# Ledger of designs, part 17: VH-VL binders against Protein RTF1 homolog (VIP5)

Target 1, 136 residues: Protein RTF1 homolog (VIP5), of Arabidopsis thaliana (Mouse-ear cress) (q9c950r261to396)
Amino acid sequence: VPTFEDVKEVTIRRSKLAKWLMEPFFEELIVGCFVRVGIGRSKSGPIYRLCWVKNVDATDPDKTYKLENKTTHKYLNVVWGNETSAARWQMAMISDGHPLEEEYRQWIREVERTNGRMPTKQDISEKKEAIQRTNS
Below, E stands for the ipSAE of ESMFold2; O stands for the ipSAE of ESMFold2 at other seeds; V2 stands for 0.75 times the mean of E and O plus 0.25 times the DockQ between their complexes.

## First folded at step 8 (VH-VL; framework fv_levilimab)

Design v4 (from u4 with light chain S32E; at its last look DockQ between E and O 0.85; V2 from the best seeds 0.00; counts 0 for: pae O 2.8 > 2)
Fold by ESMFold2, look of step 8:
Structure v4 (fold): chain C 136 residues (1-136), chain A 122 residues (1-122), chain B 111 residues (1-111)
Amino acid sequence: as target 1 above (136 residues)
Amino acid sequence: QVQLVQSGGGLVQPGGSLRLSCAASGFTVSSNYMSWVRQAPGKGLEWVSGIYSGGDTYYGDSVKGRFTISRDNAKNTVYLQLNSLRAEDTAMYYCAREDYGDYRYYYGMDVWGQGTLVTVSS
Amino acid sequence: DIQLTQSPSSVSVSVGERVTIDCKSSQSVLYESNNYLNWYQQKPGQAPQLLIYWASTRESGVPDRFSGSGSGTDFTLTISSLQAEDAAVYYCQQYYSTPLTFGQGTKLEIK
């Protein structure tokens, strides 16, 4: 089971998505990573979920939006738990902060509740290395 | 064509009840965050209630315990049940959508209904 | 709850002039580099219309003479060259936390 630190190191922030948006490696790199998606608000402020990136959707060129200083029609399909939670999100809704341990525990609980799938430690290790290679 | 069509307003006595309806077309209410916002005559906007795509409900302090938001996903309609009405509840009531369903984002009420007038008078 | 205070409550200006409307929040609405602050325009007899979200991003179809600025607790809506159709009431609104709240409104009149 990947640890919180393992997942944290392969969680992609909004600023990185914007930085890599136009790179040819973008889709291959971010599929299999994690993102924090803003799902609403409470009395104490915005709330986020830690989600696993399934694929990048760019099938509707009319669905454009601003991401940082760029315009795109790319969306992230993500899951929380299992495939029945699959949802398509603007990258503008992705947090530019780091995951919270509470969010990781909620993700683990949801995977367990739904008998979902998670990346192996080997999958995480390969993503860590791919991200590090890209940041050099 | 995305729109919200409201109904159910009218004149009611203090202590009475009404149910407001907000029927959506061109998108699915269960995939969106939906809100009610009211405006007393000559006054500003006040957020009243919201229902999120997961079904969680939220209320403004002035209406907690008296108003109930709900939805009927089969009819693609959001409701606001107004109970124990007071003269101060006299207002134009708007329903509004935030979050564009299948291409999710949550940063503004971008679709509004036409408004439904509720008048609470003896 | 977060209170939003707008100033001025009313302003009367001529076509072509610059108008500035301020919104002050009782607590910060900044979270992870985003300001959770919207601006709406409401013309007489109409529902409100979203103008600006995340403090400074124009909604689709909004003319670029409308701009938003500010961060944390202090925000400003600017109309850089007023047109006659801009006569309306303007509201700021926070979506940082529940309950969602609006400013009291600023009535913009053409003189």
Scores: ipSAE 0.484, ipTM 0.833, lowest interface PAE 2.0, mean pLDDT 90
Fold by ESMFold2 at other seeds, look of step 8:
Structure v4 (fold): chain C 136 residues (1-136), chain A 122 residues (1-122), chain B 111 residues (1-111)
Amino acid sequence: as target 1 above (136 residues)
Amino acid sequence: QVQLVQSGGGLVQPGGSLRLSCAASGFTVSSNYMSWVRQAPGKGLEWVSGIYSGGDTYYGDSVKGRFTISRDNAKNTVYLQLNSLRAEDTAMYYCAREDYGDYRYYYGMDVWGQGTLVTVSS
Amino acid sequence: DIQLTQSPSSVSVSVGERVTIDCKSSQSVLYESNNYLNWYQQKPGQAPQLLIYWASTRESGVPDRFSGSGSGTDFTLTISSLQAEDAAVYYCQQYYSTPLTFGQGTKLEIK
């Protein structure tokens, strides 16, 4: 079971998605990483969930949107818990902050509740290395 | 074609109850954040209630405890149950989709119903 | 709760002229570089229509003469080269926190 620190190190921020958007390695790098998705708001402001990226969807080139200073039609298909939660999100909805430990605990409990899947420690290790090479 | 069609309004006595309906076509209510917004005659807009795709419900302070938002996914319909009605609840009631549809994002209320008038008088 | 105050409450302007409408929030609606503020247009007898989201991004199909600006607590809707069909009431709206709240509205008339 990956730790909070493991997941934090492979959680991609919005600014990084925008930076890497047009790179040939984008989809290969991002699939299998985590993102924090803005899912609504409370009395205290925006609410996020920690979600696992399953693939990049670019199948509708007419569905364009602004991501920082760029225009794109790429969307992230993510899950929270298991595959029944699969949803397609604009990258503009991704947080530019780091995950909170409570968000990690909520993710763990949802995976348990839904009998979902988690990345292995090896999966995380490969993503950590890929991210590090890209940042060098 | 994306559309919201409302029904269920009318005249009701103070203390009475009424249920408003908002039927969606062209999208799935269970995959969207849905809201009710009201407008008293000659007045501005007031957000009343919302239901998020996960089922969580939220209410404005003026209606909390008296109104209940719900949905029927099989009928693709959102409801607002209005209980313990007061004269100040007289308004045009709009249902609206927040743009959190199948291309998951939410920025604002991008689709609105035509409105349903509720009049509370003795 | 976040209160939004619009000014002016009404304005009368000729076709082709420029109008600005201000919206002031009782607290910041800026979070992680995004301003959680919308603008809506409501014509007589109609439901509101979304014009601007994220403070400055036009909704699909909204003419280029509508633009939004501002950040944090102070926001402006600008209509350049005003057209007769722009006569309406304009509302700002925050979606940073619940309850969602609207400004009081600004009535735009064509003279």
Scores: ipSAE 0.393, ipTM 0.809, lowest interface PAE 2.8, mean pLDDT 89
ESMFold2 (binder alone), look of step 8: mean pLDDT 91; pTM 0.939

Design v5 (from v3 with heavy chain G54Y; at its last look DockQ between E and O 0.72; V2 from the best seeds 0.00; counts 0 for: pae O 2.3 > 2)
Fold by ESMFold2 at other seeds, look of step 8:
Structure v5 (fold): chain C 136 residues (1-136), chain A 122 residues (1-122), chain B 111 residues (1-111)
Amino acid sequence: as target 1 above (136 residues)
Amino acid sequence: QVQLVQSGGGLVQPGGSLRLSCAASGFTVSSNYMSWVRQAPGKGLEWVSGIYSYGDTYYGDSVKGRFTISRDNAKNTVYLQLNSLRAEDTAMYYCAREDTGDYRYYYGMDVWGQGTLVTVSS
Amino acid sequence: DIQLTQSPSSVSVSVGERVTIDCKSSQSVLYDSNNYLNWYQQKPGQAPQLLIYWASTRESGVPDRFSGSGSGTDFTLTISSLQAEDAAVYYCQQYYSTPLTFGQGTKLEIK
């Protein structure tokens, strides 16, 4: 079971998504990473969930939106818990902040509650190495 | 074509009840955040209630405990039940979509119904 | 609850002029580098229409003469070259927290 620190290291922020958006490696790299998705609002402000990226959807070129002053039609299909929660999100809805420990605990509980899948520590280690290679 | 068609308004006495309907076409209400916004004659906009795609409901302070938002997925329709009506509830009531479901975002009411008038008098 | 105060309450301006409408929030609506503030236009007898979201991003189909700016608690809608069809009431709206709230509106008239 990956730890909070393991997941934090492969959680990708909105600003990084915007920088990677046009790179040829983007889609292969982002699959299997985590993102914080803004899912709504409460009396105390925006609510985020820590979600696992399953794929990039770019199949509808007419569904364009702005991401950090760029225009794109790429969406992240993400899961919270299991596949029944799968949804396509604009990357503009992804947080530019780091995950919170409570968000990690909620993710763990939801995966367990729904009998979902999660990455292994090895999967995360390999993803971390792939991310590091983009900084050279 | 994406649209919201409203019905169910009218004249009612104080203390009475009405149910407003908002039928959607071109998108699925259960995949979207839906809101009711009202506007008293000659006045500004007031958010009244919302239902998020995950089913959570929220209410403005002035209507909490008296109004109930709901939806019927089979009819692709959102409802606002108005109970214990007061003169200050007299307004044009709009329903609006905020989130487009399969390509999710939640940052603006981009589709509005035509409005339905509720008058509470005498 | 977050209160939004617009100024001016009304303005009468000639075609071709610049108009500035301010919106002040009782709390910051900046979160995670995004400002949770929208602008709407409402013409007589019509439902409101979304103009600007995230403080400065124009909705699809909105003319370039409309622009939004500001951050945190202070926001501005600017119409750079006013057209006759821009006569309307303009509202700011926060979507940072529930309840969602609107400013009281600014009536723009063409003289």
Scores: ipSAE 0.452, ipTM 0.817, lowest interface PAE 2.3, mean pLDDT 89
Fold by ESMFold2, look of step 8:
Structure v5 (fold): chain C 136 residues (1-136), chain A 122 residues (1-122), chain B 111 residues (1-111)
Amino acid sequence: as target 1 above (136 residues)
Amino acid sequence: QVQLVQSGGGLVQPGGSLRLSCAASGFTVSSNYMSWVRQAPGKGLEWVSGIYSYGDTYYGDSVKGRFTISRDNAKNTVYLQLNSLRAEDTAMYYCAREDTGDYRYYYGMDVWGQGTLVTVSS
Amino acid sequence: DIQLTQSPSSVSVSVGERVTIDCKSSQSVLYDSNNYLNWYQQKPGQAPQLLIYWASTRESGVPDRFSGSGSGTDFTLTISSLQAEDAAVYYCQQYYSTPLTFGQGTKLEIK
């Protein structure tokens, strides 16, 4: 079971998605990572969920939007819990902030509640290395 | 093509109950965030309730505990159950979609129903 | 709850003139570099229509004479070169937190 620190190290911020958007390695790199998705609001403000990236959807070239200073039609398919929660999101809805420990605990609880899948420690290790190489 | 058709309004006595319906076409209710907004005669807009695509529900302070939002995904319809009605609840009730499509984003209320009048009087 | 205060409450303006409508929020609606504020237009006898979202982005089909600006707590809707069909009540609305709230409205009349 990956720890909060493991997941935090492979959580990709909006600014990094925008930076890497046009790189040939983009899709390979970010699939299997985590992102914080803005899913709504509460009395205390916007709510984010820590979601696992399953793939990049670019199938409709007419569905363009602004991601920071770039235009794209790439979307992230992510899950929170199991595959029944799968949803397609604009990367503009991804937080540029770091994950909170409570968001990690909520993710763990939802995976348990839904009998969902998690990345293995090896999966996380490979993503950590890939991110580190890309940041250099 | 994309539209919200409302029904269920009318005249009711104080303390009574009423259920408003909002049927969607051209998009899927379960993939969008849906809200109810009311407007008392000659007054401004007041957000009443919302239901998010993941099922969580939220309420304005003036109606919390008395109103219940729900949806029936098979009928592609959102409901607002109005209980313990008061004269102050007299208003035009609008349902509205908060998303502009299936690609999960929140740009405000871009599709509105035609409105349903609720009158609470003795 | 976040309170939104609009000014002016009403304004009467001739076609072709410029109108500004202000909206002040009781707390910041800026989060993660986004301002969670919308503007709506409501013409007589109609449901409201979305004009501006994220404080400054025009909804599809909205004429470019409508523009939004501001950040944090202070926001402005500007209508340049006013047209007769712009007579309406205008509302700002925050979607930062629940409950969602609207400003009290600004009635725009054509002289």
Scores: ipSAE 0.489, ipTM 0.819, lowest interface PAE 2.0, mean pLDDT 89
ESMFold2 (binder alone), look of step 8: mean pLDDT 91; pTM 0.942

Design v6 (from v3 with light chain N34Y; at its last look DockQ between E and O 0.88; V2 from the best seeds 0.63)
Fold by ESMFold2, look of step 8:
Structure v6 (fold): chain C 136 residues (1-136), chain A 122 residues (1-122), chain B 111 residues (1-111)
Amino acid sequence: as target 1 above (136 residues)
Amino acid sequence: QVQLVQSGGGLVQPGGSLRLSCAASGFTVSSNYMSWVRQAPGKGLEWVSGIYSGGDTYYGDSVKGRFTISRDNAKNTVYLQLNSLRAEDTAMYYCAREDTGDYRYYYGMDVWGQGTLVTVSS
Amino acid sequence: DIQLTQSPSSVSVSVGERVTIDCKSSQSVLYDSYNYLNWYQQKPGQAPQLLIYWASTRESGVPDRFSGSGSGTDFTLTISSLQAEDAAVYYCQQYYSTPLTFGQGTKLEIK
């Protein structure tokens, strides 16, 4: 079971998504990472969930939107818990902040509740190394 | 074509009740964030209620405890039940959508119904 | 609750002129580098229409003479070359937190 620190190290921020958007390695790098998805608002402000990226969808070139200073038709298919939660999100809805420990605990609880799948620590380690190489 | 068609307005006495309907076509209400916004004659806009895709409901302070938002997924329709009506509830009531089901976002009300008038007077 | 205060309440302007409308929020609506502030246009007898979201991003189909600016608590809608069809009431709206709230509106008239 990956720890909060393991997951935090492979959680991709909106600014990084925008930076890497046009690179040939984008989908290979981002699939299997985590993102914080904005899912709504409360009395205290915006709410995010920690979601696992399953693939990048770019199949409808007419579904364009603004991401930072770029225009794209790429969307992230993510899960929270198990595959029945699969949803397609604009990358503009991804947080540029780091995950909160409570968001990690909510993710763990939902995976357990739904008998979902998790990345292994080895999966996380490989993603962490890939991210580090890309930043270098 | 994405559309919201409203019905159910009218004249009602103080203390009375009324149910507003908002039927959607071209998208699924259960996959979207839906809101009701009202506008008293000659006045500005006031958000009164919302129902989010997960079923959570939210209310403005002026209507909390008196109004109930709901939806019928089989009819693709959102409702607003108005109870214990007061003169200050007289307004044009709009329903509006915030996001689409397949391409998630929630930053603005991009589709609005035509509005229904509710008049509360003796 | 977050209150939004617009100024001016009304303005009369000639075609081709520049118009600014201000919106002040009682609390910051800045989160995660985004300002959770929209602008709507409402023409007489019609429902509102979304113009600007995230304070400065134009909705699809909105002419580029409309622009939004500002951050945190202070926001401005600018029409850089007024057209006759721009006569309407303009509202700012925050979607940072519940309840969602609107400014009181600014009526723009053609002189």
Scores: ipSAE 0.567, ipTM 0.846, lowest interface PAE 1.7, mean pLDDT 89
Fold by ESMFold2 at other seeds, look of step 8:
Structure v6 (fold): chain C 136 residues (1-136), chain A 122 residues (1-122), chain B 111 residues (1-111)
Amino acid sequence: as target 1 above (136 residues)
Amino acid sequence: QVQLVQSGGGLVQPGGSLRLSCAASGFTVSSNYMSWVRQAPGKGLEWVSGIYSGGDTYYGDSVKGRFTISRDNAKNTVYLQLNSLRAEDTAMYYCAREDTGDYRYYYGMDVWGQGTLVTVSS
Amino acid sequence: DIQLTQSPSSVSVSVGERVTIDCKSSQSVLYDSYNYLNWYQQKPGQAPQLLIYWASTRESGVPDRFSGSGSGTDFTLTISSLQAEDAAVYYCQQYYSTPLTFGQGTKLEIK
C-alpha cells in the first residue's frame, strides 16, 4: 500500500501541469500521477479530493478553457476509488497546493470501499523517477 | 443548445406547498452541480439550494428543513419542493447550472433558467 | 456565513464614463491562489448572467470593458467605457463556502 509520502511525491500541482502542458512527454508523464481536484465547498471552505490520473483527454478541440496564461482543450480523466468514479476535469480545477494527510486517508478508504485499484510502491517509484528526470 | 426551462410556480397560501421543475437540454443534470437561487420582488439574489453531481444536497439556512431539492435523471430535470411556505418565500425562483457535466469545473453559474414566480399570500 | 457588501447601492452614469463597483467580503475568499468571487449582471426582466469568475477572469463573450480586480476581502468591478446596454443590476457572489452568498446588488442606470 503506498504511504502518504509515496503519493505526495507524485502529486502534480496546477503550476506544473501548466508548465508541461505543451511538452511532447506530457500525457506519458502525467498518467499514473495524482492531482488534488477541487470538487466543491463546505461551510468551512473548498473541498479537494486526491485523485489518480488515468489518461489525458484531448479528443474535443472545441472544449477549450484557460489554464493560467494558456488556452487548452486537454482534460484529466481521474479516478477516486474505482473506475466507476472516472470523471473528466479541467486542469484549472487542480490545486497548486500539496496534498493533506486527511485527503490521502479518504482516498485509501474510498479505494477499499469500492474494491478499486491502487498503484504499487514500485509504480510510484517509477513515476517519481520520471518526474525527477523531467525536472532536470 | 444548452438551456434550462422552468415550470411549476404560482399562487399559494401560507403553510402550503409547491413543487418547482427545471428541465435541462444540451447537458445532463446528473453530471452537474445544480442550484436554485431566488429573488424577492425588488430585492437581491439569495442562494436557496444545490445538488452536487454525486447526489449530495445543500440548503440555505432560511429554507433548511422546509425545502427539498431532488432530480430525476431519466427526465433530465431538477426539482425544488417547497413546504411550509411563508410570505417571505415570495420570489422569482431561478435554477442554474454550476458546472458542465462531462467537462467538469466549479467556478460560476453559467446557465440560468428563465425564472418561475412563487407568490405566498392569503 | 460570508457576507458581501456592495457599494454604491445605486449609480447613475453617462455613456462612455468609467464606473466602479466595490464588493467587500466579511471573510477572505482567497484559497490556493484563487479568489472565489464572481460578478453577475442582471438586466431588467432577465435572469442573471455570469460576467467574471475567480475575481478577475472574464466569462466567454464578455466585452473587454468589464474587468474585475481585488483579492482576499476587497474586490472591484470596473466598466471602463459605459455603454447603454450596460444598464443593469450587478451582483458579487462568493463560492468559497456554503451557503453561497451574493452582495445586495448595485443598480447601474443611464443618465
Scores: ipSAE 0.618, ipTM 0.860, lowest interface PAE 1.5, mean pLDDT 90
ESMFold2 (binder alone), look of step 8: mean pLDDT 91; pTM 0.938
ESMFold2, look of step 9: ipSAE 0.561; ipTM 0.850
ESMFold2 (binder alone), look of step 9: mean pLDDT 91; pTM 0.941
ESMFold2 at other seeds, look of step 9: ipSAE 0.531; ipTM 0.839

## First folded at step 9 (VH-VL; framework fv_levilimab)

Design w1 (from v6 with heavy chain G50V; at its last look DockQ between E and O 0.93; V2 from the best seeds 0.67)
Fold by ESMFold2, look of step 9:
Structure w1 (fold): chain C 136 residues (1-136), chain A 122 residues (1-122), chain B 111 residues (1-111)
Amino acid sequence: as target 1 above (136 residues)
Amino acid sequence: QVQLVQSGGGLVQPGGSLRLSCAASGFTVSSNYMSWVRQAPGKGLEWVSVIYSGGDTYYGDSVKGRFTISRDNAKNTVYLQLNSLRAEDTAMYYCAREDTGDYRYYYGMDVWGQGTLVTVSS
Amino acid sequence: DIQLTQSPSSVSVSVGERVTIDCKSSQSVLYDSYNYLNWYQQKPGQAPQLLIYWASTRESGVPDRFSGSGSGTDFTLTISSLQAEDAAVYYCQQYYSTPLTFGQGTKLEIK
């Protein structure tokens, strides 16, 4: 079971998504990573969930939006818990902040509740290395 | 073409009940955040309630415990049940969509219904 | 709850002139580099329409004479060259937290 630190190290922030957006390696790199998705608001303010990136959707070029200083029609298909929660999100809705331990615990509880799938520690290790090579 | 068509308004006495309807076309209510906003005659806008795509609901303090937002996904319709009505509930009621459809995001009420008038008078 | 206070409450201005409308929030609506503040226009007899979201981003189809600025607690809507069709009531709205709240409105009239 991956730890909070394992997941944190492969969680991609909005600024990184914007930076890598046009690179040929973009989809290969970010699939399998985590993102913090803004899913609404409460009395305490905006609510985020840690979600697992399953693929990039770019099939509708008319669905453009602003991401930082760029325009794109790429969306992230993400999962929270199991595959029945799959949803397509603008990358503008991804946090530029780091994950919270409570968000990780909520992710673990939802995977358990839904009998969902999660990455192995080896999957995360490989993704972490891919991210590090790209940052170099 | 996206559209919200409202119905169910009218005159009701204090303490009475009324159910407002908001039928959507061109998009799916269950994939969107849907809100109700009201405006008393000659006054400003007051947010009333929201139902999120996941089903969670939230209410403004002035209506909490008396109003209930709900939806019927098969009819693609959002409802606002108004109970224990008071004179100060007299207003034009608007339903509105936040921008969270199949391409999820949320940052504004981009589609509004035409409004329906509720008058609470003895 | 977050209260929004607009100023002025009313303004009468000639076509072609510049108008500014201020909105002050009782607490910051800045989170994660976004300001959770919108501007709406409501013309007489119509439902409100979204003009500006995230404090400064124009909604599709909104003329570029409308601009939003500000951050944290202090926000401004500017109409740089007023047209007759801009006569309306303008509302700011926060969507940082529930309950969502609107400013009290600013009535813009053409002289």
Scores: ipSAE 0.603, ipTM 0.855, lowest interface PAE 1.5, mean pLDDT 90
Fold by ESMFold2 at other seeds, look of step 9:
Structure w1 (fold): chain C 136 residues (1-136), chain A 122 residues (1-122), chain B 111 residues (1-111)
Amino acid sequence: as target 1 above (136 residues)
Amino acid sequence: QVQLVQSGGGLVQPGGSLRLSCAASGFTVSSNYMSWVRQAPGKGLEWVSVIYSGGDTYYGDSVKGRFTISRDNAKNTVYLQLNSLRAEDTAMYYCAREDTGDYRYYYGMDVWGQGTLVTVSS
Amino acid sequence: DIQLTQSPSSVSVSVGERVTIDCKSSQSVLYDSYNYLNWYQQKPGQAPQLLIYWASTRESGVPDRFSGSGSGTDFTLTISSLQAEDAAVYYCQQYYSTPLTFGQGTKLEIK
């Protein structure tokens, strides 16, 4: 079971998504990473979920939106728990902040509740290395 | 075409109850955030309630405990149950969505119903 | 709860002029580099329409003469080169936290 620190190291922020958006490696790199998705608000403010990126969807070129200073039609399909939660999200809805331990615990509980799939520690190690190579 | 069609308003006595309906076409209510917003005659907008795609609900302080938002996914319809009505609840009631379908975002209420008038008087 | 106060309450201006409408929030609506502040236009006899979200991003189909600015607690809607069809009531709205709240509105009249 990956630790919070393991997941944190492969959680991609909105600014990084915007930076890598047009790179040929974008889709290969971002699949299997985590993102914090804004899912609404409560009395305490915005609510986020820590979600696992399933794939990048760019099939409808007419569905464009603004991501920082760029325009894109790329969306992230993400899951929370298992595949029945799969949904497409604008990258503009991804947090530029770091994950919280409570968000990680909620993700673990939902995966267990739904008999969902999660990455192995080896999967995360390989993704960490891919991210590091891209940053250098 | 994306549309919200409202019904269920009317005249009701203080202490009475009423159920407002908001039927959606061109999108799925269960994949979106749906809100009710009201506007008393000659006054501004007041947010009433929201139901999120996951089913969580939130209410404005003035209606909490008296109003209930719900939805019927098979009918693609959102409801607002108004109980223990007061004269101060007299308003035009709008339903609205935040577009959270397959291309999700949560930025604002981009589609509004035509409104339905609720009048609370004896 | 977050209170939003708009000023002015009403304004009467001529076609072609610039108008500004202010919205002050009782607490910051800035989070994660976004300002959770919308602007709506409501023309007489109609439901409101979304103009601006995230304080400064125009909704699709909104003319360039509408712009939003500000951050944290102080926000401004600017209409450059006013047109007759812009006569309406304008509302700011925070979506940072529940309950969602609106400003009291600013009525824009064409002289």
Scores: ipSAE 0.551, ipTM 0.835, lowest interface PAE 1.9, mean pLDDT 90
ESMFold2 (binder alone), look of step 9: mean pLDDT 91; pTM 0.936

